# VH-VL binders against Putative inactive neutral ceramidase B (ASAH2B): the designs that were tried, part 30

Target 1, 165 residues: Putative inactive neutral ceramidase B (ASAH2B), of Homo sapiens (Human) (p0c7u1)
Amino acid sequence: MRQHRQFMDRTHYLLTFSSSETLLRLLLRIVDRAPKGRTFGDVLQPAKPEYRVGEVAEVIFVGANPKNSVQNQTHQTFLTVEKYEATSTSWQIVCNDASWETRFYWHKGLLGLSNATVEWHIPDTAQPGIYRIRYFGHNRKQDILKPAVILSFEGTSPAFEVVTI
Short names: E, the ipSAE of ESMFold2; O, the ipSAE of OpenDDE; V2, 0.75 times the mean of E and O plus 0.25 times the DockQ between their complexes.

## First folded at step 9 (VH-VL; framework fv_modakafusp)

Design n5 (from n1 with heavy chain Y33W; at its last look DockQ between E and O 0.02; V2 from the best seeds 0.00; counts 0 for: pae E 12.4 > 2, placed apart)
Fold by ESMFold2, look of step 9:
Formats: C-alpha cells, structure tokens, sequence
Structure n5 (fold): chain C 165 residues (1-165), chain A 118 residues (1-118), chain B 107 residues (1-107)
C-alpha cells in the first residue's frame, strides 16, 4: 500500500516546491499580510472539541508563505500535534509535519493574505487524552524604504479531546 | 476553468444609477478578492475598488466621491458594482477582475459598456 | 495616492525592433508592479507581475525589471501581434493605480 509514501510525498510537495524551481523563486518575492484585527498564527477555525480515533482533526491558521520558513532556515518544523500529560503537567509532541498522519497545506489569497491548514489523521492507536495542534511559520515583512525581513511566529489551537472508538 | 461573466450593456440618463454584476465560476468565490476597473473611451485603466467576498470588506478609490457601492452575494457567487449620480464622463467600459496568483489580475470579465446620454 | 508616470505615451517601431517602455512611481513601491497588454476591444492581459516575473503562457520576448520607483518593460523583438496598449500598475497600496498607457504600433 502506498499510503505512507503518498502522504509523505504530498507533505514534501507542499514543503519543497521542487517540481518548479522558477515558481519557487517567484513565491519568495511575495510579502505576507494578516487580515485586519488578526496576527499571523491566529486560529481561524479551531478543531472540534472532541474526536474519535480514525477521524481527522483540522485547524486553520492565519498563514504565511511556507517558503519563508525554508529560506530562513531557523527551524524546519511547520506543525506539531501535542498531547497533554497530566503527570508532568506538560505538552508532549506526538507527531510533526514529517509524520505520515499529518498534512500541511497552504491556501494563497490576494495581496499577501493566506491561511494554513493542518490536518491530523488520528491513528486508531492514538491514546485517549487532551491534544492540541501548533503551527510554526515565518512571514515576510516589507517596511517602506527598508529591506524585507523574515519574522517567525507560532499559532496554537485550543485543546480538544480524543476518545476511543 | 475560471470564468467572470458580467451583465450586459446599459444606456442611462445623467443622474441615474447603474448596477453591474460579475458572476464567477471555476474557483471558490470567497477565497479571492474582486476588483472593479473603469476604462473611458480611448482612455486608460482606472481602479475603482475591491471587495473581499468572505468578509464583505471593501475599499473604494476617492475619485468616485461616495458614488460607488461594491457588494458580493456569496449565495450566487456574484459581485456587484453600483455607480450612482451618473455623469457623461462615466461613459466607459467597466471590468471586474481577480487573480489567484499572489498578485496581478489574470482573470477579467468581458467588460460592461455603460453609456450615459440624454 | 501613488502616481505611476508611464512613458512614452505612444511609439512606432518595426518588426524585430527592441521596444522599451518605463514607469516611474511617485514613491517607492518596491517590486509591486504588474504590466498588462490590452488589444483593441479586449480586456487587459497580465504579462509581468512582481516587476520581473513572467506570467504563465507569456512569450519570453516580454520582460520587466526595476525596483523602488523606476520600472522598465521590454519587448526584445517586436512582433506584429504585439500591437497593443501596455499599462503598468502598482499594487503596493490603495488606491491601486495604473500608468497612463503606451500605445505600440508597427510602422
């Protein structure tokens, strides 16, 4: 079954743009903007409060061009799925954008507006508990008469519950 | 296949109002902003304004003196531009335009000719 | 408002000639410039975006360059089908503004 390879290929396609070097270079020239009243990484659509194993959790964030993260090289992770561990009172990463059960894709708008969609295809082996999805991006900002700069940002979904079948 | 289809030509008297429609197909209407552009006969292009169909937010160029209203109906995937208090200099072709690249309008309506004459 | 001063307003050239037209912005707009071609009776067609990026399907004889306030559009070898009016447009800030246009004719 090519499901793992297909999932990884889709993730790599969205993250690398290697099929069109010219398009990749053109995308690097676009500055990012957030909608009025919002900032990069803000949650536009939270996950549902509860999912069963086997369902797909989806969160949509105010996004920025993913090439900014590649160009900046400050970190290579676009997303994490984290589980709350009550014993340690901390969040533990259970998968990231390299994991076969996650997907990241980017929806371009006009004039630098965009959003990022993160999907977690909840495996049937997922432990019941409290989870969240985080998004890590970089926006390109252009001040008048100054060089463009690339700034990091993070978004964090509200927590949601995963329950057994 | 992206398609922007505008309403037909209009002949109006000075002081009247015209409302032009732009119906889209081939993409998700709420994902891309719609622009309106005026071109008087033998003249250049002039941007009138835009609308974000998802939020209803608009921006209108000051030249149109509060005479332009831009709206969108997401149930019919149709944008509208209404120009009131028509003057003879409003005789022009009006275009709706959008683009799903980062910038630039690579999709244009066919144009709507408005003639203001007594 | 950002004024786009486009020159010349018209030109005539022979087939095969190199054609150059310019736009000057009244303030820095970085590379937020598009170039459009409009043939008589037709809607404009996007040729160049981001000052120098060639739109898909546009012949490579068309090119653009510049940043800041000074922008250049070039047809490396004019063809009969390039008879049109060409416009620059800034999209750095609203109102979006076009240059006055350059009518290109073949003599």
Amino acid sequence: as target 1 above (165 residues)
Amino acid sequence: EVQLVQSGAEVKKPGATVKISCKVSGYTFTDYWMNWVQQAPGKGLEWMGWINPNSGGTKVAQKFQGRVTITADTSTDTAYMELSSLRSEDTAVYYCATGYDWEGFDYWGQGTTVTVSS
Amino acid sequence: DIQMTQSPSSLSASVGDRVTITCKASQSIYDYVDWYQQKPGKAPKLLIYAASSLQSGVPSRFSGSGSGTDFTFTISSLQPEDIATYYCQQYWSTPLTFGGGTKVEIK
Scores: ipSAE 0.006, ipTM 0.472, lowest interface PAE 12.4, mean pLDDT 81
Fold by OpenDDE, look of step 9:
Structure n5 (fold): chain C 165 residues (1-165), chain A 118 residues (1-118), chain B 107 residues (1-107)
Amino acid sequence: as target 1 above (165 residues)
Amino acid sequence: EVQLVQSGAEVKKPGATVKISCKVSGYTFTDYWMNWVQQAPGKGLEWMGWINPNSGGTKVAQKFQGRVTITADTSTDTAYMELSSLRSEDTAVYYCATGYDWEGFDYWGQGTTVTVSS
Amino acid sequence: DIQMTQSPSSLSASVGDRVTITCKASQSIYDYVDWYQQKPGKAPKLLIYAASSLQSGVPSRFSGSGSGTDFTFTISSLQPEDIATYYCQQYWSTPLTFGGGTKVEIK
């Protein structure tokens, strides 16, 4: 298994406005874009319909720059792995982006496009059942003659099954 | 597909001026700042400056101040880099490059070779 | 100006070897570092951005790490097509500056 590494260093960067250049950098950020006909959080590549314990589930989402979430965190995590509980008819979070079992990768594309890849390294101890992966992000929007705004979005994969060996 | 197409090779004498063009296609020219990078033969990369095609604002590295003029023509989606008072040490490949605001150069021109010789 | 000290200047390794290149900034630049690959006669190509993020379409054998002043670029398993010169670059402040480059060859 890969060494666990979060995409974003959760270390709080002290942004100093000691220079006009630093301020300009903050003001001149490029807006995020989604592919035509899609929106942020859309699933580009779903997980396989079934996995065995010990395998790696992967989902690719339409993403946005993770830096947008650093100061505007509506969600406390970039991702969740959730298991369906029949008794409560609800999804229960079993992992997040701080879990050793998960990986989050942001891939910058062209012209403001980007993908977010979520991996779940299914532990041998994982309980059989129905699971899904969710992605939480923020996109930067800039309309003409309007201040930039940060909007939250979320994506949810189709459900997949985890079975024992 | 995004393309940056630069003008052809130039041969100049010392003291002359060279003007290189970089024509953009595949994206909105004014969306990104255009950078110029110099690479002398067998040497590393050196940033020369950039222009905001939308505003016309430029910034030039101190090494090239007074000799470099960067311009942009939004009507033709073309950026220009003019280097005057050419010296032998200006012999190099020059690249135009652009990317997200101040983060990386995703797109590069093919490079323009400038040879300065007496 | 921010200096980017890159090392080594050149290296030769075998196919399949792990290759590591380092870049040290003269001051803290957080994660404002990119890594480029330049093959002979070609323009540079962006491989890693923001110190550790893999550019879309780039093989997973390439990676980057570090923050502040010390940065590392890694090829986990060197391939013949990886013969090139690699550069780090900071974009924390102007002038934008590159490392001196690392020429990677195969034995």
Scores: ipSAE 0.032, ipTM 0.652, lowest interface PAE 5.2, mean pLDDT 87
ESMFold2 (binder alone), look of step 9: mean pLDDT 92; pTM 0.944

Design n6 (from n1 with heavy chain G99A, light chain T94V; at its last look DockQ between E and O 0.02; V2 from the best seeds 0.00; counts 0 for: pae E 13.9 > 2, placed apart)
Fold by OpenDDE, look of step 9:
Structure n6 (fold): chain C 165 residues (1-165), chain A 118 residues (1-118), chain B 107 residues (1-107)
Amino acid sequence: as target 1 above (165 residues)
Amino acid sequence: EVQLVQSGAEVKKPGATVKISCKVSGYTFTDYYMNWVQQAPGKGLEWMGWINPNSGGTKVAQKFQGRVTITADTSTDTAYMELSSLRSEDTAVYYCATAYDWEGFDYWGQGTTVTVSS
Amino acid sequence: DIQMTQSPSSLSASVGDRVTITCKASQSIYDYVDWYQQKPGKAPKLLIYAASSLQSGVPSRFSGSGSGTDFTFTISSLQPEDIATYYCQQYWSVPLTFGGGTKVEIK
């Protein structure tokens, strides 16, 4: 993925300005859009069906501007890595956006379009099993003659397997 | 004004190690990745890798894995690219670059020429 | 890895001519393409981002279009100061990859 702002610590988010034009761009908040036929949180690129420990799992989602989430902390994290536990028949969170093993990248597109990429750098100590990656965001919606609203959304990748070497 | 100022030209022998610096000013160093790009004489541009100055996390192109180390010093707003086991084909101009506005590499260092010769 | 096949590798045109450079991605990359201008001895300069967005301060004679796999960079009226090598770049996935470049000269 291309270089963009890294969103691992929302508490230290700081807007910087290098020019009046940059400031203007940031002041003009654009409504978030999803591609035609898609919605926020949809998976654009799923993870591979199988990974080995030490590899990097990657999922790309239809995203929205992370600033919306910074301003609205409905979700505690931008992402989770979850492992299926057969004993409890439930998904258990093993990583979030504060984990060293994860990366969150936001890629801005045209006219409010954007993608969110989640990486999970699978540690050598990861337990074999079934995993998934989830994305949590907020989109800015502006209807005609209505004030802008911030809506929450979530995305979930198809499950993938992690195996040992 | 955003500025990326790189260290000066280097002349190295094969097998040696070179370390190039890129000092940043005009924006918060830790907000954006710092990228490194190689350009051999008369050749195109090749992405080498990047660093997240905030976390220290790096990604390096497979071509350079094992030989390239990218680091960042947040106390001095300086990124570094170290290339070891230098070869003649490493003779090139090396650029640091960042995408301040989340679109494209809109800020570049002036480039650092590295010459590897016996 | 995503390959960016850029064409032509070089071209020569007259002042005022329309110049077109193409870049084809090995897979769909939406609009995650930049175009750079590089003059001899200088660092590349961003001209177009997100396939079709003109970078601030860049003359309007420069433009970009395309989506998915096929992208086009255009100089509507070539000027003497446009002598340079131009590169496309994808930033959809790692590793970031550039086109081979197009050297633009004036007759």
Scores: ipSAE 0.024, ipTM 0.685, lowest interface PAE 4.2, mean pLDDT 87
Fold by ESMFold2, look of step 9:
Structure n6 (fold): chain C 165 residues (1-165), chain A 118 residues (1-118), chain B 107 residues (1-107)
Amino acid sequence: as target 1 above (165 residues)
Amino acid sequence: EVQLVQSGAEVKKPGATVKISCKVSGYTFTDYYMNWVQQAPGKGLEWMGWINPNSGGTKVAQKFQGRVTITADTSTDTAYMELSSLRSEDTAVYYCATAYDWEGFDYWGQGTTVTVSS
Amino acid sequence: DIQMTQSPSSLSASVGDRVTITCKASQSIYDYVDWYQQKPGKAPKLLIYAASSLQSGVPSRFSGSGSGTDFTFTISSLQPEDIATYYCQQYWSVPLTFGGGTKVEIK
């Protein structure tokens, strides 16, 4: 089950021009771009190596417009917080973007660039252990010569530790 | 192997209509725009318009507005260009072309010669 | 509409010569320029895209450069099989437009 989510927090630089070059630049901002040498879902800022309960873990990813995921009927979540279970050598989901302790921010940049910021407000009841944050998104690729495509992508933070004291 | 195979040469009288087909194989037809290009004898290349086969949306160059209809049939993976009210200056080779690798027309049909004479 | 002014309209050169063809756009088109080779009776063939990127399978003697409004296509050492007409084309804005072409011949 999904709760309401907030998709808006942005920094933007928009200049008003009347030329067809300006209009074309605005149309190009409908599609998503990744920085040169990077791909969607790449980690731009990892979490710190260690947190105490009550602190906020933050990861920043190369992002894409969340509208693409909202329009994609197979999309389930923008993020998971996962705890490593050593006995099964597996990661277990402890919360997602519908959880009150997580926040998802999309920061629209210039010319189709954007960041996705994921915060986990670590509850006092969190079990000590090794955690990671994952981001799930969809980027829109459309050249003027080609039909649009929507591509799924994932990002995974380096692991970090949560301690109680 | 990507292939664009066009219909054969046509001879038409002024005022007639011609409809050229471009059958696609080797890629998903609905994923890429289909473009049409005119080349009059001894002249350069001129873009006529395009279609998005997925949506059916088209763009037509101003020179051809009102005379060109571009369509696509996704059941046969075939694009069509229909040019009406033919004039002698419409005598040309007509190409279909696609930008399969995102930049530039990297695949072209073999061309269809249309001759308009009385 | 963006006009592409291509120069020269024709040229003759010897085998081994360096050949240079230019295109000037009527407004900035960044690097959204392709270069095509067309031999008589054949469809055009893409050689260079994005102003300077060599299409797969194209010999390295072909190159392109430029950005903004001024673009250059170069054959570093002309070969007999390079006899053709060459076209620049912008794909920044519709309508897509081609240069007038440059017919390249051997002296």
Scores: ipSAE 0.006, ipTM 0.486, lowest interface PAE 13.9, mean pLDDT 83
ESMFold2 (binder alone), look of step 9: mean pLDDT 92; pTM 0.941

Design n7 (from n1 with heavy chain D31E D101Y; at its last look DockQ between E and O 0.10; V2 from the best seeds 0.00; counts 0 for: pae E 12.9 > 2, placed apart)
Fold by ESMFold2, look of step 9:
Structure n7 (fold): chain C 165 residues (1-165), chain A 118 residues (1-118), chain B 107 residues (1-107)
Amino acid sequence: as target 1 above (165 residues)
Amino acid sequence: EVQLVQSGAEVKKPGATVKISCKVSGYTFTEYYMNWVQQAPGKGLEWMGWINPNSGGTKVAQKFQGRVTITADTSTDTAYMELSSLRSEDTAVYYCATGYYWEGFDYWGQGTTVTVSS
Amino acid sequence: DIQMTQSPSSLSASVGDRVTITCKASQSIYDYVDWYQQKPGKAPKLLIYAASSLQSGVPSRFSGSGSGTDFTFTISSLQPEDIATYYCQQYWSTPLTFGGGTKVEIK
């Protein structure tokens, strides 16, 4: 974990679609907030500009409670790793949060603030090229005197390069 | 209106202890970390430590380790900083200040002057 | 500990001049930098957060820029009421640390 995260409580969370009713209710009572000057999905820590195969790419986003995504079920994934394909001028998904080489961590902050950390453990077989990491989440919003709502958001890392040795 | 009101000036002898209060109004005390900052006469700002008033968790800068105790009383919305084994170089203005983790210190107390002399 | 090296330690400028103050962090802190103004006898006041975001109610002549290790604070047109000492602060990790300060005076 990053040194700067030592200030805040941390919850390591493996994605599941089941939990106790009591625990779920407790987790859903916490509203999500973004830091001042930020929005949900903003990149707090970009990946390095370049990696070799075998290294770990890490991106940190302004996050929200992942239980919001489970309840809403408007997304099938929390993250994607995408490779730019020059021949089609498009981004191709190469793995997601269900892949062996990715990790998703939710780090709870003070009073509704949180981070989502995405790691991509770059396999030795990765093709050289231009990559990016995307994060998909849902935040719980509670305005005073209004019902709570669940809103989707996404974040996209700056592109980075993967090279072979 | 958000206010952080600190206790009044203190004059202390070397070796004594001072305890400064910081009473909060105008926001929910448990939503923000409370920080303490020292400023010696004619010098810059130095962070002493913080408390999360919700959990009671604290962090203290190494320079002050073992001499500083930071506490919070959520029933009175008041934070405290206690500095023991006072030295002449502890003569300073002490500030309390609030801030979110990713944001700056939005609100500051008026400062408490502590003079250590014998 | 992350050291914030602020320069200059003091400067003197005329009303209307552009003033530039720099801070250099001893390691990457991304954009986790604040800038504070402190007038004599008063508590510091937050002007800029997240390296470049202007705090509410702060005049637009104040600005900040930079990321990583090198940060700049600018007053585009110095006013008489801007006489103060200015501090950068990193909040990437504890201990939170301030730059040494820059005293700004009108000549």
Scores: ipSAE 0.006, ipTM 0.514, lowest interface PAE 12.9, mean pLDDT 82
Fold by OpenDDE, look of step 9:
Structure n7 (fold): chain C 165 residues (1-165), chain A 118 residues (1-118), chain B 107 residues (1-107)
Amino acid sequence: as target 1 above (165 residues)
Amino acid sequence: EVQLVQSGAEVKKPGATVKISCKVSGYTFTEYYMNWVQQAPGKGLEWMGWINPNSGGTKVAQKFQGRVTITADTSTDTAYMELSSLRSEDTAVYYCATGYYWEGFDYWGQGTTVTVSS
Amino acid sequence: DIQMTQSPSSLSASVGDRVTITCKASQSIYDYVDWYQQKPGKAPKLLIYAASSLQSGVPSRFSGSGSGTDFTFTISSLQPEDIATYYCQQYWSTPLTFGGGTKVEIK
């Protein structure tokens, strides 16, 4: 059983909070939020349509606090890189968050908003073909006078091509 | 239909305090953050701060820190913005605006003109 | 603070023309951008949210695009009723900040 790779929080330069806001967030245990018109797992920035081996594919998703996933362990990984196999008409996992070729970055936004960035450092040995990146997370939801619940979600990028030249 | 109705125009002297109200209808007052936006004559829009009517939590822009107080009365579905130590540069139209949580401003009040003159 | 640099500050075009307004954020804000229309003497009105989503009831001639730092607002065919000042706004972080505005007039 593979363990999750450590995610990186790179949001310190993005947000500034007053002491009162920080205290409020601590007291209220901020729930995860999706942007207006979006849901968790939605793609905010797709990968380029085509990459060459040796390049870095990047996808940004509407995210949620990774701690939710660590606590619940519903998904085995935060991310997968999958290759389409024409013969089986199916997507095959070629990488996950434990792979050396992948990176997972979590960025906290305003008041529960957050993004998840997945990078795939395409190895020189990668086979040409059609690929996609998937993101698996858990969002914390809390209704008034109800216990907090943890919900699972997933996101899938549009497909992109990897070429050797 | 959602409506945000603000109080009428105000004329104040420098150093005075003005309090503007924004009464809402057509939606659950506590479900949306209420924002306040300043617009000086012929100028752009400037966010002043917001309140979460449900919790009473507020955030105020640094520019207005110490001079602005934002409150909400859930019993009357009314938000308030109080600006103290008025200056001539505070002459502006002030808008209340609300959206889904803290995102965007789907609904706006009609604006309240505040004139600060000696 | 995140600065939203909007351009141009003003423009004049003919009815039916394509109008383009740009907004550049001082740092990446992904798609956390709204576009507003403000007609003279009126409150602003939300047209586009999340950079590219058309608000309900808004004519399809209005559109938005972009992500990260560069955003574009477009009127595909300018109409007389589109005379207004348009603003971009970010809500990625506080303080919430607006672009400087673009005054759109008809020749």
Scores: ipSAE 0.016, ipTM 0.605, lowest interface PAE 7.6, mean pLDDT 87
ESMFold2 (binder alone), look of step 9: mean pLDDT 92; pTM 0.945

Design n8 (at its last look DockQ between E and O 0.44; V2 from the best seeds 0.00; counts 0 for: pae E 8.2 > 2)
Fold by OpenDDE, look of step 9:
Structure n8 (fold): chain C 165 residues (1-165), chain A 120 residues (1-120), chain B 107 residues (1-107)
Amino acid sequence: as target 1 above (165 residues)
Amino acid sequence: EVQLVQSGAEVKKPGATVKISCKVSGYTFTDYYMNWVQQAPGKGLEWMGWINPNSGGTKVAQKFQGRVTITADTSTDTAYMELSSLRSEDTAVYYCATGYEYDWEGFDYWGQGTTVTVSS
Amino acid sequence: DIQMTQSPSSLSASVGDRVTITCKASQSIYDYVDWYQQKPGKAPKLLIYAASSLQSGVPSRFSGSGSGTDFTFTISSLQPEDIATYYCQQYWSTPLTFGGGTKVEIK
C-alpha cells in the first residue's frame, strides 16, 4: 500500500507589507519627547517638604510611554519609595509599584510629551524620617532610517520628611 | 545662522486664495516642525497649525480647518501655507515658526512675517 | 482647548521698575509654558521656556515662575529696550494657545 504523502502546499503567506504601509506604520509610531531643557525623569513637580502620616505624597516627572518598559523590562518597577537610613547612609526601598500604598499615572501630552505622576499614600504606620520617590522608565528613540531604540532612564525626587501626628 | 525667510506681502480679494512660503536655512529642515501663526492688526498671536516635514503630517486648528493647507518641500527646504476662501478678517500678518521635533523648545525661530490684505 | 488668560492687557512703568505679568491656564499644564517678546513690526522672540528657564542670550532681568495653572513673568528692572508686547503660550496640548498679550510701555 503506497502511502501517498499529500504534500500540504504550505502557502507561504508572504505578507507583502507594501513599502507604503511599512512607512506609514513607521511614521505613526510616536517617539517619546522631553520638553526643552528637560530630560526624561526630570521632576516637574516635587513633593512637599513635609508630610504627615495619612497624607498623600505626589511627584510628577517627565515621562515616557509605559509600554516601552513593559515590552523590554517586564520585571522592573515603575517607581520606588525610599527611606534614608542614617546608620547605613543609604536609601532603602520601602514601596514599589506593586505596593498598595502607591499609585502610578501616565498622562499624554503633545507630540510624544508625557508626564508620570507617582503618589504615595503614606500609611499611618509609616516611620518618621526622610523619604524620596524614584521613577523608572524607558523612552523610545527613532532616528530616520534607523531602527527604534529603547533607552532606560530614571528620576529622583528631592527628599521630603514624614512626621507623625 | 538659522533663517526663516517668508514670501512678500499679498493683496487679495474676498474669496481668493493666498499661498505663503517659508524658506529655511541654517539647519536641517526635517529636524523641526514648521508652525504657522496668525496675527490680525493690533491683535494677539493665534496658532494655525503645523507640519512635520519628514512625514508630511499636519495638524490644523479647528478655526482654520477646511481652509488651510500646510505643505513642505524637502527638496527646497520650504514650507507653505495656503489659505482659501479669504475673508476680510483674514487680513493679518502670518508667521512661520519652528520648534525642535524631538525636544520641544517652543518657537525658537520665526520668519519675518507676511502681510496679507483682503479687500474688495 | 486650553485657555490662557493673561493680565494685565497693558501697563506703563518707569525705567528701573519691576514689571510683573501673569498668565492663568484653564487647566493644569504643569510647566509647559513659554514667554515671548514682540517688538513693534517684528516677529516674536522666545524669552522663557518651561515656565522658568531663560532662553540663551536673554538678559537675566527677565524671569518666569509658576506651575500648574498660575504663571508669572517678571522684568526685574525695566529698560527702554523692553518696550514690547509680551505673550505667554502653552504647549501641553493642541491647539497651541497664546495669552492675550501685555503691552508694556515706559512713562
Scores: ipSAE 0.034, ipTM 0.681, lowest interface PAE 3.6, mean pLDDT 87
Fold by ESMFold2, look of step 9:
Structure n8 (fold): chain C 165 residues (1-165), chain A 120 residues (1-120), chain B 107 residues (1-107)
Amino acid sequence: as target 1 above (165 residues)
Amino acid sequence: EVQLVQSGAEVKKPGATVKISCKVSGYTFTDYYMNWVQQAPGKGLEWMGWINPNSGGTKVAQKFQGRVTITADTSTDTAYMELSSLRSEDTAVYYCATGYEYDWEGFDYWGQGTTVTVSS
Amino acid sequence: DIQMTQSPSSLSASVGDRVTITCKASQSIYDYVDWYQQKPGKAPKLLIYAASSLQSGVPSRFSGSGSGTDFTFTISSLQPEDIATYYCQQYWSTPLTFGGGTKVEIK
């Protein structure tokens, strides 16, 4: 179901929901929240500046409930690991959350706070270079006079180096 | 101006019950959690529990399980903490505390404290 | 429950001294730590939230740092009005827990 604010008010909006969907929305008004002075996707803990192949790079972001991405019915990735290519002056994706060498953990805190932890288990075959980790999420927002909405966000770690040996 | 005004000091005997009020003004009562904190004389701070005034949901620290009831009356913008089966170690100052600038982040505003003395 | 171990329990320092107080959490709480100041007979006052963020209206001589389990609160130049007891507090999970407090006095 879709809300079209130009042609509907909040009472007519409710009339277009099935009774079970309307009740579920009223019961699930818990929202995602970022700490004061931060926003969703902000880096709480960066990766170390340098890793050897075989080590684990870890980044921690201000997170949101990953169920929001499923409810949005998208096939979006939760994370990417990217390598800088100086030749093209661009970042290239080397793996994502479907890759066997990545891990995604969601840690629920209080009152809608949460963290997303991304691990990259650096394969022995990784090319030396400059890398970064990105996180993609969706937060649930509810204002008193508005229906709940799901908003996309992203975070990007500072770059780090991977070396052989 | 945000204010949390607590009920006055109480003197109780062991085994009695005390109910402390915390009346809020200056912000929307149902937008933020209300917390209760105990401080024994000359001692540190101890979180007792909270209530979400919007849903009525509560959480109570294990130390106070079975003895503490936390409630809220949204018609009067007042939170309550009731402590039963009072013991001498419950002699303390009790604070209500909440924040309002964003979703809750620490205790921005505190009541003035309510002294409860439990003596035989 | 997450235990917050605060050190020292008390200290004496001269006006102008740098004061450092530490808290250690029994598990990672990322940066979900607040620091409070409490003067005798008064309610606590929030100084630092999210480990390092300065609350509005708090003097810049107060600061915080740390993440994970180890946290530090600093007064860069102690002033007479800073005589108080200071508490760290975690808000990662319930029950919310405070450190034991650090009483700061002038020697």
Scores: ipSAE 0.016, ipTM 0.623, lowest interface PAE 8.2, mean pLDDT 83
ESMFold2 (binder alone), look of step 9: mean pLDDT 92; pTM 0.940

